# Designs tried in a protein design chat: VH-VL binders against q9h9l3. Part 421

Target 1, 176 residues: q9h9l3
Amino acid sequence: PRKMVAIDCEMVGTGPKGHVSSLARCSIVNYNGDVLYDEYILPPCHIVDYRTRWSGIRKQHMVNATPFKIARGQILKILTGKIVVGHAIHNDFKALQYFHPKSLTRDTSHIPPLNRKADCPENATMSLKHLTKKLLNRDIQVGKSGHSSVEDAQATMELYKLVEVEWEEHLARNPP
Short names: E, the ipSAE of ESMFold2; O, the ipSAE of OpenDDE; V2, 0.75 times the mean of E and O plus 0.25 times the DockQ between their complexes.

## First folded at step 22 (VH-VL)

Design Md10 (framework fv_amlenetug; at its last look DockQ between E and O 0.71; V2 from the best seeds 0.00; counts 0 for: pae E 5.2 > 2)
Fold by OpenDDE, look of step 22:
Structure Md10 (fold): chain C 176 residues (1-176), chain A 120 residues (1-120), chain B 108 residues (1-108)
Amino acid sequence: as target 1 above (176 residues)
Amino acid sequence: EVQLLESGGGLVQTGGSLRLSCAASGFTFSNYAMTWVRQAPGKGLEWVSSITYDSDYTDYADSVKGRFTISRDNSQNTLYLQMNSLRAEDTAVYYCAKARRAVAGPFDYWGQGTLVTVSS
Amino acid sequence: EIVLTQSPGTLSLSPGERATLSCRASQSVTSRYLAWYQQKPGQAPRLLIYGASTRATGIPDRFSGSGSGTDFTLTISRLEPEDFAVYYCQQYYSSPYTFGQGTKVEIK
C-alpha cells in the first residue's frame, strides 16, 4: 500500500561550538505531496549557530516554536507504521532522536536505480538538489535564504515515486 | 465549500448503544484529523475523541474511554462514533469537527451537530 | 490535563464598545496551539483565532488574539450586533484537548 510519507528536517547548531545538530524544523508530506506537518521546533539546548545559510532558520522562528519533546511526539504519530522516505534520512532520524525500522525506511541518497536514472554512478551519494534537477527538472535550494524543508520533502517523495515500483520489488526480494 | 453533516443522533436508554456518522465534503478528507466534540444542554464544549488522518492513532476523553470508539472510512469521506454503554451524562449535541492538520490542530470547520439524548 | 479558565463569565457591553476576554491556562501553552471560537445560540461553534493570534478565514479585522505562556486574550475592537455570543478558548497543545468554560458577551 501507499502508506508512505516523506520527511525533511532542518537543524541548528547547539552544544560546544555549535557542533551538535539539533532539530529546528520538520516537514512531512504524504504521497501526493500534501503537507501533513510543518513546524519550527525549539531545541532543548541553547542555539549557538542557526546555520541560516543552509537551514533557513532564524532567531525569530524560534519565538513560540514547538518544544522538541512535544514536536517529537507529534511527528512520531505520523511516522509510526509508515514507509518513511527521506534523503540522507539518517541525519533526520538522529536529530529527531528516533529510529524508524530499516525495513520501512527509504533513503533516496542510497537507491542505485535512482542514481542510474540520473546518469550517476549507482553507488555514489548524490545531493537532493542534483537529483531533483536531473530527474524532475526543478531547481530547489536556490538563493541564500536557506532550504525549504517542505520543498525538499516534496522533491524527495517525487524522486522516490520515479523508482518506487522497481525498488519495492527489489526490497521484497532482498529485505534489509 | 467545506461541509460536515452529522447523523445518527436520537433517544436511547441508559446502557444502550448508538452510532453517529459525519459525512464530509469540500476538502481532502483523508489528509486531516477529525474530532468529535459534544455540548450538554446549556453547558460548554467538551472534547470527546480524535482520530488521525489515516486512523493510525485514536484518542479519547477519560469520560468516554472504553465505551466510545472513533473510526473513519476515507473512501467514503465519513467519520463515525460508536457509543456503547451510554449514560445520562452523555446527553449532548455531538459535533463533528475538522482539524487543520493530519494529526491535530484547531477545528476550522464544524458540523451543525446531532442531538443524543440518554434517558433512564 | 491543561485547564483553561476564562474570565469574565459574562461581559455586558453595548455595540461599538471594546471587548476584552481572558483565557488563563493551568500550565504554559505554546501560543501556536491556542484557539478561540465563537458560538451563537442554536449554532455550531466557529473558529475565530488559531495560533493565539491568527485570524481564521473570513474573520473580520475587529477580532484579534494575543498572549503567550499561560495568559491569552481575545479582543473585539468594536462590537457589532452580531458579535454578541459565547466565546471559548481551546488548547490543542496536549491531550486531552480542553476548552475554557466560555465567556458570554451580552448586550447591555
Scores: ipSAE 0.484, ipTM 0.842, lowest interface PAE 1.3, mean pLDDT 95
Fold by ESMFold2, look of step 22:
Structure Md10 (fold): chain C 176 residues (1-176), chain A 120 residues (1-120), chain B 108 residues (1-108)
Amino acid sequence: as target 1 above (176 residues)
Amino acid sequence: EVQLLESGGGLVQTGGSLRLSCAASGFTFSNYAMTWVRQAPGKGLEWVSSITYDSDYTDYADSVKGRFTISRDNSQNTLYLQMNSLRAEDTAVYYCAKARRAVAGPFDYWGQGTLVTVSS
Amino acid sequence: EIVLTQSPGTLSLSPGERATLSCRASQSVTSRYLAWYQQKPGQAPRLLIYGASTRATGIPDRFSGSGSGTDFTLTISRLEPEDFAVYYCQQYYSSPYTFGQGTKVEIK
């Protein structure tokens, strides 16, 4: 059986006026929510805005962070051949400068059965926080210290499990 | 308690083959990369090979590339090293080690090692 | 390949003295993905320090690591009798994940 992992990333601002989103943390969990990878990552460009309120990233985290090129290689070695689950996962892949096969990608922000369970319009894009609260009765991204990519990846995997049987059957009938 | 137990060492002739095993317990084996490190008698440590948590990526020292094959069976919590075309310079204690993460990294737990002696 | 050169080859010291061990890399280990291991006679290596400066679980605070780039240091602030051993540095920044040749810390 094909293995499944969930990924979540935190970004900082680089480029002119800090408007470019660059990868600064990546967490990957297995089907059971166990952490497979959780590293701070040093972007190849100077950090202009740590975005700490949202990202949780501080200057001290970057002192021992893995350079982007090395971290990307490590992450891709884990993702290869796997079903990868994420929330708005195109942002994570963009930050990784990577494109995972669509047939092996699952995006909890775009799964109609999951929205239906949450009593939301099937074509709406719902936040991870909202879906997690409604469907798992769990608060994530709580407090003033920014998001936890580990917590978010774990929540994403649990959300997918709620619709896994139905959605995998749908994709088998409707290959991307 | 994390435990790693190597086995399969012994005396073998040059050109021969040997298969090492490392039985793991006390942790979720399928979450972590594994590594073989060897130490010739009276010498320092030499990295031999590493394998990612799921076997998708393997890598080898140049001195063993093409002759040694690392593998793992996550259902049996066991790491393997198939050693072919053995040479006298392969004589060493072979350690099994666990990385702290899904890819090779710092090795936080080590077995006691198994001795491989290759006679000329 | 990143070559790690340790110095000195041997430190002869007494208990209670400070030990300073050096590890120099042939090219930069910018992520500080450098580890230190201790190996006592007849035993497997033991992880002391990773990330250049982070003590592994259960390692006494007399062990400390520092450095970045190409120059790394392991310091033992006050040697205990149990600290006489061989010490290896290792980089896990890029494959092959090379070790230094070792520094033996022995009783004077």
Scores: ipSAE 0.199, ipTM 0.737, lowest interface PAE 5.2, mean pLDDT 91
ESMFold2 (binder alone), look of step 22: mean pLDDT 93; pTM 0.948

Design Md11 (framework fv_amlenetug; at its last look DockQ between E and O 0.69; V2 from the best seeds 0.00; counts 0 for: pae E 5.9 > 2)
Fold by ESMFold2, look of step 22:
Structure Md11 (fold): chain C 176 residues (1-176), chain A 120 residues (1-120), chain B 108 residues (1-108)
Amino acid sequence: as target 1 above (176 residues)
Amino acid sequence: EVQLLESGGGLVQTGGSLRLSCAASGFTFSNYAMTWVRQAPGKGLEWVSSITYDSDWTDYADSVKGRFTISRDNSQNTLYLQMNSLRAEDTAVYYCAKARRAVAGPFDYWGQGTLVTVSS
Amino acid sequence: EIVLTQSPGTLSLSPGERATLSCRASQSVTSRYLAWYQQKPGQAPRLLIYGASTRATGIPDRFSGSGSGTDFTLTISRLEPEDFAVYYCQQYYSSPYTFGQGTKVEIK
């Protein structure tokens, strides 16, 4: 069977008024939640807003960060050919400037069976924090020190496992 | 305790083939990239080949490209190097090494090596 | 291919002296992707420094690394008898992941 990984990214603000989201950290875990990759990434553009409260990114993290082009190459070597799980994963792919095949993409923000298990409307876009609290009895993204992309990637994989059998069968019957 | 044990070295004639093995233990083998590095007698280190944690990407030094094939079996915790069309300049001690991550480098644990001697 | 040139080829020093080893890349390599290895006679290499300046687990603090771009340095602040060995730099910035040719640190 095809290998499965989960990804989560943290972004900083670049461009005018810091409104462009640029990749500044990427974490990838395997099916068991083991960390395969976790690097701080230096955007090719000047950082206007570190967004530290949510991103956890500080200036010191950028001193030895991997340049975006190099990090992207390393990340794509891990993602290529894999089933990639994420939460609102289109944002992660956009930040990577990368198109992953829809047939190999799993987005925990858009899985109706997962929403049902959480007693949420099937078509609602639920936050990772909410789903994790409801279904795994865990609090993630606690406080104002920023998100942990490793913690978030691990939570995303565990959430997917709750519906993996059902959802993989659904996708086999209904190819994206 | 991380251990890497190479085997399969020996004496072989020019044009011949050998397969090297590297048995890994003491870590989750399937999480890390692996590499082969060789050292000719009295010479420096030469990178030979690397493979990502899941085999999805490989690359080779130009001197061995087309002749050597790196592979791994994650269910048996074993790294391989298939060496074909061997030449005298392939004579070296071959080390396997573990990367610190799922893609190549840096290499934090090394085996003790296996000697390959290619004679005419 | 990124060529790494180490200098000097041989460094003859006494125990207690400071050793300074140089590694120059043929093109720029971010410091994040430069490593140093030690190899004693008859032994496998050992990782000393990665990311140009980060000591690997169990490496004594007398070893330090610095540099960026094309010029990198390994410093041994006070040579111990066990430090007489060959030292290699390696870049893992882009494939092929080349090594320098080595610097031998020997007893004067």
Scores: ipSAE 0.178, ipTM 0.730, lowest interface PAE 5.9, mean pLDDT 91
Fold by OpenDDE, look of step 22:
Parts: structure tokens; C-alpha cells; sequence
Structure Md11 (fold): chain C 176 residues (1-176), chain A 120 residues (1-120), chain B 108 residues (1-108)
């Protein structure tokens, strides 16, 4: 089995005016799309903005949510040493207060062959929703209930798999 | 149907070694953490060791650390426990248990256990 | 380590009665990481409740779990003859994953 996982996080707003993005949910799937991790996470600071329309996070989800410190430890056990796939993944790592080695990171928002396959400019930053629709003919992030981090992680993994061979070869020739 | 079948238990002398096996079926073995839990005769349950779904992490109770080694072969759906330097207090029924998650979780399925008896 | 203390040690009841079992943790445990198991003589343990209040697959409605922080409770609303057994609480919040010492529910 490939030591590759895909991650997607949902963040809520904390701090003054809710401008600080704090981790409130994290989902991790394996190469096959099976869920390895999916937890609501309690930020260390008071939540000012749940950002429910996008995050899908509600106050009720924070009841008995996993404290950030504990969740971070669990997540790092999964990520450490693996190739981690994500979309705009720097936001996820920032929220986790963890930075994965660049050589082991795959960001589907910055893979030119993926954009090319979707008939998009290679250097453009396309949304996960757009790429998923274009390349997988699947609608994600539909409705007003917010995103599903599991769904997004699965879509991210499936997108990467479309260009995995080509991209891994490229990276082998051009290590980050 | 999930099934866990332990084997390898038996009588062993103090200081001896024994290797337990647990054959798993009925679920995607490679997606779940696995655990050994033991129970001394007439006593309660004691967590012994856990291993994550991909073997990247292992953990042990202090009572067995340095003596026991947990491992798994996902290609064969088998969990192992290598027990060295066995002591009388290691005498117990050893259960193989499936975690509900890849890294940890409650133990949603258990084997019937295998008896390990350590004598002087 | 987190020590789980169960009470009472033994609970003597008759079929049809309500059973209330307590599990107290030495430190706060997120309810998501508290489980209850049932063990009958000569059998392996069976998961009853996880996440403090979620019944495992196939577990009858008469079993329920509640609690948060350091205090957790397993309730059997109406004891059936097959419910007389030993019950263990367990936390997987942090290593080592500890069990309570067990409560024996026996027939009066």
C-alpha cells in the first residue's frame, strides 16, 4: 500500500473580529479514499465566527469536540513520514500549526499537469470544486450546509491520482 | 462477519519467549489499528500494546516495554506479539482486539483469546 | 496515566431492575474517548458503548451511556438474565489506554 494520505480541514474564526483561522475539523483519507480520521476539534480560543456557510461547523459540533492539542497529536501520527495530498494545503498545515516536509507534500492547487488536464491555465489556482467537476464529473460543496471535509479530502486524492505518475516523475527529476 | 482468531499461547518457563498470532478476517485489516489486551486469571483487563494501521507507530504498557514487540503483516491480515523475557506476572489470556479507527479507538471486535502460562 | 475507578465493585440486582454503573476518571476525558465493555464468564469482552453514549452495533436499547469530564455512567434500564456479567469502562484518550477495574453485576 502506498504511504499516501489526503487531508482537508475546516476552520472557524477566532481572535479579534474572528480573523484568525482555527482548526475545527480535520478529515484524512487513505489512497483508496477510506476515512482514517474525521474529528471535530475544539480550538484553544473562543470561537467568534463559525463560518458555517463554508465550514459546515456549528456550535453543537463543538460540544465534546476533541481538544486541539490532542487532535494535533493524533493527526501528526497519521501524517508523519507520509506523502500528504491536499488542496491549498498550506492553509491546513497552518491551522494545524504543523509543516510537513515540502518533498512529501502534494498540493493539488499547484500541479500544472492537473490544470492542463482540466483545460485550465497551468499556472492558475483553480478551486477544488471546479477541478472535481471538470475531471471527476462530480459536484462537491453543494448546498448551504457547508463543506464536507471528508468529501473534499476524497476528491483531492482522486484528483491527484489522475496525475500521480506524471507528477511523481517530475518531482523525482526536480526535487523541491 | 468480523473474526479474530488468536494462536500461539501455551506453557513457557520464566525467561522464555513466545510469539502470538491473530488472524483477522471480515474487514479491511490494513485500515485499522490493532491491539493486544490481556487478562490474568480472575483479574481485570489490561492494555498491552497497540499498533497503527500501517505499523508506523507502536505503543506498549510500561509493564511489557522492552520485552514485547507488536507487529503486523497486512498482506496476510495477521497481527503478532513477540513476547520475550516472560515473567510469571505475564500469565494471562491474551486477546486480539480491533480498533474502530486507523490510529486508535474503542475495541469493537475481540478474539476469544489465547492462554499464556508462565511458570518457574 | 489516566486511572479509571468503577463503582460499585459488585452490584446485586434482580431481573427487571435498573442498573447504574459509575466510572470516574482521575483527569478529564473527552467523552468521545470513553467506552464500556461487557464480559461474561469464559467469554471475550464485547463493546457496548463508545463515545460515552453511542451504542455499538447490535447492542439493545436498554443499555445507555452518559457523562462527561471525569464522571461517566452506564445504565441498564431493565436487567435481562443475560446482562449479569462484568462491565469495564475504558479510555483511549491518551496512552496508556486504561481500563477500570470492573463492576460485577450479579443476580440477587
Amino acid sequence: as target 1 above (176 residues)
Amino acid sequence: EVQLLESGGGLVQTGGSLRLSCAASGFTFSNYAMTWVRQAPGKGLEWVSSITYDSDWTDYADSVKGRFTISRDNSQNTLYLQMNSLRAEDTAVYYCAKARRAVAGPFDYWGQGTLVTVSS
Amino acid sequence: EIVLTQSPGTLSLSPGERATLSCRASQSVTSRYLAWYQQKPGQAPRLLIYGASTRATGIPDRFSGSGSGTDFTLTISRLEPEDFAVYYCQQYYSSPYTFGQGTKVEIK
Scores: ipSAE 0.534, ipTM 0.855, lowest interface PAE 1.2, mean pLDDT 95
ESMFold2 (binder alone), look of step 22: mean pLDDT 93; pTM 0.955

Design Md12 (framework fv_amlenetug; at its last look DockQ between E and O 0.84; V2 from the best seeds 0.00; counts 0 for: pae E 4.7 > 2)
Fold by OpenDDE, look of step 22:
Structure Md12 (fold): chain C 176 residues (1-176), chain A 120 residues (1-120), chain B 108 residues (1-108)
Amino acid sequence: as target 1 above (176 residues)
Amino acid sequence: EVQLLESGGGLVQTGGSLRLSCAASGFTFSNYAMTWVRQAPGKGLEWVSSITYDSDFTDYADSVKGRFTISRDNSQNTLYLQMNSLRAEDTAVYYCAKARRAVAGPFDYWGQGTLVTVSS
Amino acid sequence: EIVLTQSPGTLSLSPGERATLSCRASQSVTNRYLAWYQQKPGQAPRLLIYGASTRATGIPDRFSGSGSGTDFTLTISRLEPEDFAVYYCQQYYSSPYTFGQGTKVEIK
């Protein structure tokens, strides 16, 4: 059991005004926080906005980055059949152009017991940064260098582990 | 220190079977894909088979597909290669190799190999 | 499959000289998926370079890798006696994970 992984992706802006979010980095960790995957990914379309302040992605990272098609295949080999944990994970799956079964998906941005534990409204959408600070007493996404997808994936997994037992029981009684 | 130790090689007749083992230590075995690579006497390296960290995916060279089966026991830190319907051209030193990543990657550590000799 | 062709087949040099080995791919390979290995007689291969240009742990800085697309190069800036061996390139970009046929660096 515990066939579980956590994923976090960084996206850049493509399209006419850079409003299309395209996958530019993906990090996957196992239950213990060990890195299973961490690659810069080259979108199929021209990058208009690197969104560096948030994504941490720079032009030099796209030099010899893994083509999207190849990266997607690698990532799917890891995700397939797993319980996949993420924060606002629908954005990651959208960027991957992949949809994981709902029954095998865990979104830490929509787990009421997790919010309760953090003294937040159960139905509110809290940021990963906030939950991590409140529940793990750890600062992530610090500075102006952008996010670390590995750090964010690890934090996401650790947050989920705090409510895993309770939430899995809930899901068993109330399957999505 | 990472260590990979192959065993199970030997002399076998054409059409016979052999099972190779690779005992791994010095790293978290269950986090990495594993691979078999062989080398015929006086020849180059040939990729044989790979298996992902959780055994969910396996891959084989066309030359061994349908005859060889790669597997692993993460609880025992052991990689296996079941070789059936062996042919003379399967004669080689078989190396166990660790990938740098869970799904694939370069082979950053190798065992010393075990010799398989297939004779008529 | 991606075919890797190494050249030359044999490179005869003296200690202290510079060695340049070539690996050409039949199709473009993202350089982060190109590796070089060293194999000495009677020994298992040893990873030298991965990602086309990253030295593996413990590899001396006299070894360097470069290249992109279909053309890759392994350079040994100053050959040491222990560097005389066979060198293989390998791609792990797509299955099957093919090796080059090898280049033998021998003492002149």
Scores: ipSAE 0.787, ipTM 0.914, lowest interface PAE 0.7, mean pLDDT 95
Fold by ESMFold2, look of step 22:
Structure Md12 (fold): chain C 176 residues (1-176), chain A 120 residues (1-120), chain B 108 residues (1-108)
Amino acid sequence: as target 1 above (176 residues)
Amino acid sequence: EVQLLESGGGLVQTGGSLRLSCAASGFTFSNYAMTWVRQAPGKGLEWVSSITYDSDFTDYADSVKGRFTISRDNSQNTLYLQMNSLRAEDTAVYYCAKARRAVAGPFDYWGQGTLVTVSS
Amino acid sequence: EIVLTQSPGTLSLSPGERATLSCRASQSVTNRYLAWYQQKPGQAPRLLIYGASTRATGIPDRFSGSGSGTDFTLTISRLEPEDFAVYYCQQYYSSPYTFGQGTKVEIK
């Protein structure tokens, strides 16, 4: 069957007042949670705000980071032809400057069956941290060192597995 | 223990063809890019070709483009190199190597190589 | 294409001496994409260093890597008899993933 990967990205602030979110780390895991890709990425624009409390990105990470254009090429080689799972995944694709086919995209922030399992309103946008705590009994994004995109991608894949059969059947009956 | 075992080398005439195989064990083959690197007798290492973990992307050195085809069978943990229109310059030991990631990268495990001799 | 030039071509040294091997890239390569390999006679290459300075699993601490941009160095702090071999640098920054021509470390 068609292979499935999960992605999570960390962004830094570029552009005027650091308001543009630019890709600074990307992690991709396979169905079993094995790391396929995990790289720090140097945005093509000057970094105005590292956003370290959330991103975990520091100046030292950028010293050996992969230039954005190179990293984007590497990431797209992994994503092409795959079902890609993410949480609020629109933000990740925006940072990649890329559109993945909707039929191959799964967003754990907008899956009603997943919210139901967490005893949350079906149409609520729930954080990855909240869903992971409720459904996997795991604390992620702990401490003040920022998020780990590897940890977050792994959690995202595990969450999707909880509803995979039901949601894939739903999408087959209701193509996006 | 990671093991890579090349086979299929031998003597072939200019213009001929060979198919190399590399049997992999001791790791999850389908998570990693794979690579062929060759070494002519008494010479240095030359990258030949790489393939992504899932076969979706391949790349080749200019010297072999159009003549060599890299492929993999993840269900059989096997990497292949189809070599056509062989030239004397293709004479080398051919190594199979595993990347540390899903795309080409540093090659952390290597096979012992298989010798290809092209004569006319 | 990024050309890697290694120097010297040959180092003739005695056991216990320090070896310093250089690799110069024709254009800048981030440290993340620079590796060093060792090849003993009749054997396959072995990964020593990746990311310019990270030792691969099982590599003794007498091997160290450094450098950035275009200039990279492999240092063997105290040569052991098993260290007499050919050493290659490689960039995996962009295709084609080129190797240097090698530095042979031989016993004096």
Scores: ipSAE 0.332, ipTM 0.783, lowest interface PAE 4.7, mean pLDDT 91
ESMFold2 (binder alone), look of step 22: mean pLDDT 93; pTM 0.949

Design Md13 (framework fv_amlenetug; at its last read DockQ between E and O 0.85; V2 from the best seeds 0.00; counts 0 for: pae E 2.04 > 2)
Fold by ESMFold2, last read:
Order: C-alpha cells, then sequence, then structure tokens
Structure Md13 (fold): chain C 176 residues (1-176), chain A 120 residues (1-120), chain B 108 residues (1-108)
C-alpha cells in the first residue's frame, strides 16, 4: 500500500510589492504525525515582505536557511510516489514549483464528506483552523506570532484520517 | 537507547561479494535516512552510500557505484549493503549511521563498524 | 564534488589549552550543512556539531563551531583528557557527502 504524508508550507512576499508568494518554510509529517522534514528555506529572490503575522518568518530564520533549489530537491525526494495530504495544497505545490499527480493528492479544503462532518456546506472552502476546532477540538494558529507549519501539517493529517476510508473509496470510483 | 549493530564483515577474495547488515533499535527507523561510511586502516572517513527514509532514492560514491547496492527493510528495522566485484581498496571498517531527518545528513548515531578485508 | 580540506593535520596541545581546527570547502556550503565529528582510537565517530554551530545533544559547552561559505572552525575552549582524538568535518549539502581528511588532536 502507498505511504501517506502531510505537508504544510509558509510563504513570504517576493517580487513587485511583495505580491509573489515564495517558499520560506516546509514541514512534512508521516501518517502518525511524526516529523519527517522541517526546514526554513531561503527564496532565490529578495524578500520584500516577511508576512510575519501569518508566516512566523523573521529575518533571523533566513540566516542559515536552506537555499530553495536544495530544499526543493530534498522535499521532492520525500513526496515522490506518496499520497500527499494538505490544506489548500495547490498553494504549497505552486510555492514548490512542482505538480504532484492528482491521483496522489488529497486536499482537506475540498473534501465534501469532511465539510459534512463539520456541519458545513459540502461545497464550501473551510479554513484549517475552523475544521480543526470543530472536528478535533483543538485550537491551532493561536495568537499573532504566525502559524506553525508542523502543527498545521499534523492537524491536516488528523482531519484526513476522519474521512480517509470514505474518500479513498470515492476516488477509486471516480478517478481524478 | 539508539543502537546500530553492523554485521556481515569478513575476509573475501578480490571479485567476490559480501552483504552487510545493520540492525537498528531505539528509534523509529522508517522516519530517517541511513548511510554507510567506511574507513580504511589508518585512514580517514569516506562516505559510501545513503538511502532515504522510504528507500525511494539512493546515492553512491563514485568509487563504489555500479558495484554496491544500499537497501533497507523498514519492517525489520535493518539497513543493508550488497557489495559485489570487491577490490583491495574496499578493505575498511564499514559503519552504518542514522541521519537526523528523512534525507541524508547530519549523522547523529553510528554503529561500531564491521571489518571487510579483501585479499587477492 | 565539494572537497573539504582540514588544517592542521596534527595539533599537539596540553590539557587545559584551547584548540582551533579549520575546515575549508572548495565551494560555498550553506552553514546549515556543515557538521563536525570526533573519533577516538578504536571507536566510531561521534557527532559534535551540525549546522556549523549547533551542538548535538549531550555535547559539552567547551565545543563550539562557527563559519560560513567556505571557511569553518571548530573550537575546544579548554581541552580535557577525553578530547584527544581525531576530528572530521563533513558537508551534507550535496552528494557526494564528503568528509575532510581529519585533524588529530594529541597530547604534547
Amino acid sequence: as target 1 above (176 residues)
Amino acid sequence: EVQLLESGGGLVQTGGSLRLSCAASGFTFSNYAMTWVRQAPGKGLEWVSSITYDSDFTDYADSVKGRFTISRDNSQNTLYLQMNSLRAEDTAVYYCAKARRAVAGPFDYWGQGTLVTVSS
Amino acid sequence: EIVLTQSPGTLSLSPGERATLSCRASQSVTSRYLAWYQQKPGQAPRLLIYGASTRATGIPDRFSGSGSGTDFTLTISRLEPEDFAVYYCQQYYESPYTFGQGTKVEIK
């Protein structure tokens, strides 16, 4: 059986006016929530806006950060061939400049059975924070110091487990 | 307590084959990359090969590429090194070592090594 | 391939003295990817420092690492009898994950 991992990334602003989202941290956990990878990453372009309120990234984190090209290579070695779970995971793959096979991708922001368990409209896009509070009775992303990508990846895996059997059967009947 | 126990070393002729094993305990083996490092008598450390946590990627030093194969069995917590077409310069103590993460380096725990002697 | 050149080859000192060991890379290595190991006679290597300056668990404060780019230093502030050993630097920035040739720290 295929192995499953969860990923979460933090981004900083690069490019004109800091509007481009560039990868600055990546955390990957296994099915049990154990940390497989957790690195600060130096974007190849000048950082215009650290976005610290949400990203938790400060200049000090970039001093010894892994250059993007090197980090990307390390991350892809972990993700290749795996079912990868994330929340709004398109943003993570975009920041990695990578397309994971759709058949091996699971996005907790777009799983109708998960919304149904949370008493939310099945077609709505719900935040990770809201789903985690509602379904796991956990508070994540607390305060204004930024998100923890490890915490978020762990929460994402736990949420997927709640619907894993149903959703994997759905995908088998309806290949992406 | 993290332990790494190498075995399978010994005396072998040039051109022969040998398989090394490294039994791991005291940590979740399947979370970490593993490596083989060798040390010829009286000489320094030489990286030989590394394998990712789930076996999907392997790397080798040029001196052993095509002759050595690293592998792992996560269900048995065991790392292997299959050594073929052995040469005199392969004579060394072979260490297995654990990375701190799912990809190579840094290596925080090492076994005590197993001696491989290749003779004509 | 990134070549690591250590200096000096041998450092003869007395207990209580400061030891300064150098490691130079043939290409720039991000500090995060430089490690130092200690090896005593007949023993396996032991991780001392990773990320150029982070002490591994259980490593005494007398060991410190610094440097960036191509130049890295291991310092032992006050040598203890158990510190007389061979020291290796290693880069794990890109394959092959090379070691330096070693610096032997011996009793004068």
Scores: ipSAE 0.620, ipTM 0.869, lowest interface PAE 2.0, mean pLDDT 92
Fold by OpenDDE, last read:
Structure Md13 (fold): chain C 176 residues (1-176), chain A 120 residues (1-120), chain B 108 residues (1-108)
Amino acid sequence: as target 1 above (176 residues)
Amino acid sequence: EVQLLESGGGLVQTGGSLRLSCAASGFTFSNYAMTWVRQAPGKGLEWVSSITYDSDFTDYADSVKGRFTISRDNSQNTLYLQMNSLRAEDTAVYYCAKARRAVAGPFDYWGQGTLVTVSS
Amino acid sequence: EIVLTQSPGTLSLSPGERATLSCRASQSVTSRYLAWYQQKPGQAPRLLIYGASTRATGIPDRFSGSGSGTDFTLTISRLEPEDFAVYYCQQYYESPYTFGQGTKVEIK
């Protein structure tokens, strides 16, 4: 069986007006939810917007943060060759400036059987928070402190596990 | 309780080979990178080799590249170091060390070490 | 490679005194990737501090780490008899992972 990990990243705003999403935290968990990676990451460019309300990232988190280049190298050592599960994972890969094979990517925001299980329209894009509440009866991303990328990665993995068999069979018949 | 137990050390002639083992227990072995660190008699610590949690990546000190091979068997919770073309300067206590993370990190647990003596 | 230079080579102190150990890197190291180890005679090394300033599990609060960039410090506020040992700094910022040459803390 292929190795599988789940990833969740938090981004801050860089560039003019903070419109560029730069990686500021990355969490990776294995199939069992064990944390393989969890680091604050220092973008190569000046942070204009911490997006704290959502990202949970604050200025103090960047004091000893891992430089992006170093972090990227570490993260790629985990992701390479594995099935990578994420929610709206395109954003994570973009922030990582990394291209993961589509055939090895699982995006829980685009899995119709998962939405069906949650009594949602199959072709709708549901939030991780909503799916987690509906299917796992857990509250994530609560409070005002921002998201926990570890919790989000764990939730993402748990959600995927609910539909893993069905979805993997579907993908086998319909390779991306 | 985390335990690391090295074995396989001993006396070997220059140019010879030796295989070290490290039996791990008390933690989920397959979640952590593992490392070999050696210490020559009366000297300091020297990083020798590291391997990621899933064996996908290995790394070596220049002093041992091409001669040593690090590997692991996660099903048996065992770390290995195959040492070939041994030299006198390879004489040291070899420690098995657990990294705090899957890819790298500080070494939060160490074995008792196993002595390797290379004679000319 | 990143070379770590520790000073002093030997530190002679009495129990109860404050010990200050230095570790200088040949290039800047992110603090989170700097560790300190203690090695007592005849024993394997033990992790004391990681991330430059975080005490490992079970490490007494008399041990503290600080520093950034190229200069790092391990402080033992009040030396206990069991603290007389060799101390190593180490970076795991980039390969090869390197150790300092060690500082021996001995009884005066």
Scores: ipSAE 0.927, ipTM 0.956, lowest interface PAE 0.5, mean pLDDT 96
ESMFold2, look of step 22: ipSAE 0.580; ipTM 0.859
ESMFold2 (binder alone), look of step 22: mean pLDDT 93; pTM 0.951
OpenDDE, look of step 22: ipSAE 0.852; ipTM 0.931
ESMFold2, fold request of step 23: ipSAE 0.518, 0.254, 0.495; ipTM 0.838, 0.754, 0.832
ESMFold2 (binder alone), fold request of step 23: mean pLDDT 93, 93, 93; pTM 0.952, 0.951, 0.951
OpenDDE, fold request of step 23: ipSAE 0.923, 0.918, 0.927; ipTM 0.954, 0.953, 0.956
ESMFold2, last read: ipSAE 0.455, 0.519; ipTM 0.827, 0.845
ESMFold2 (binder alone), last read: mean pLDDT 93, 93, 93; pTM 0.951, 0.950, 0.951
OpenDDE, last read: ipSAE 0.924, 0.924; ipTM 0.955, 0.955

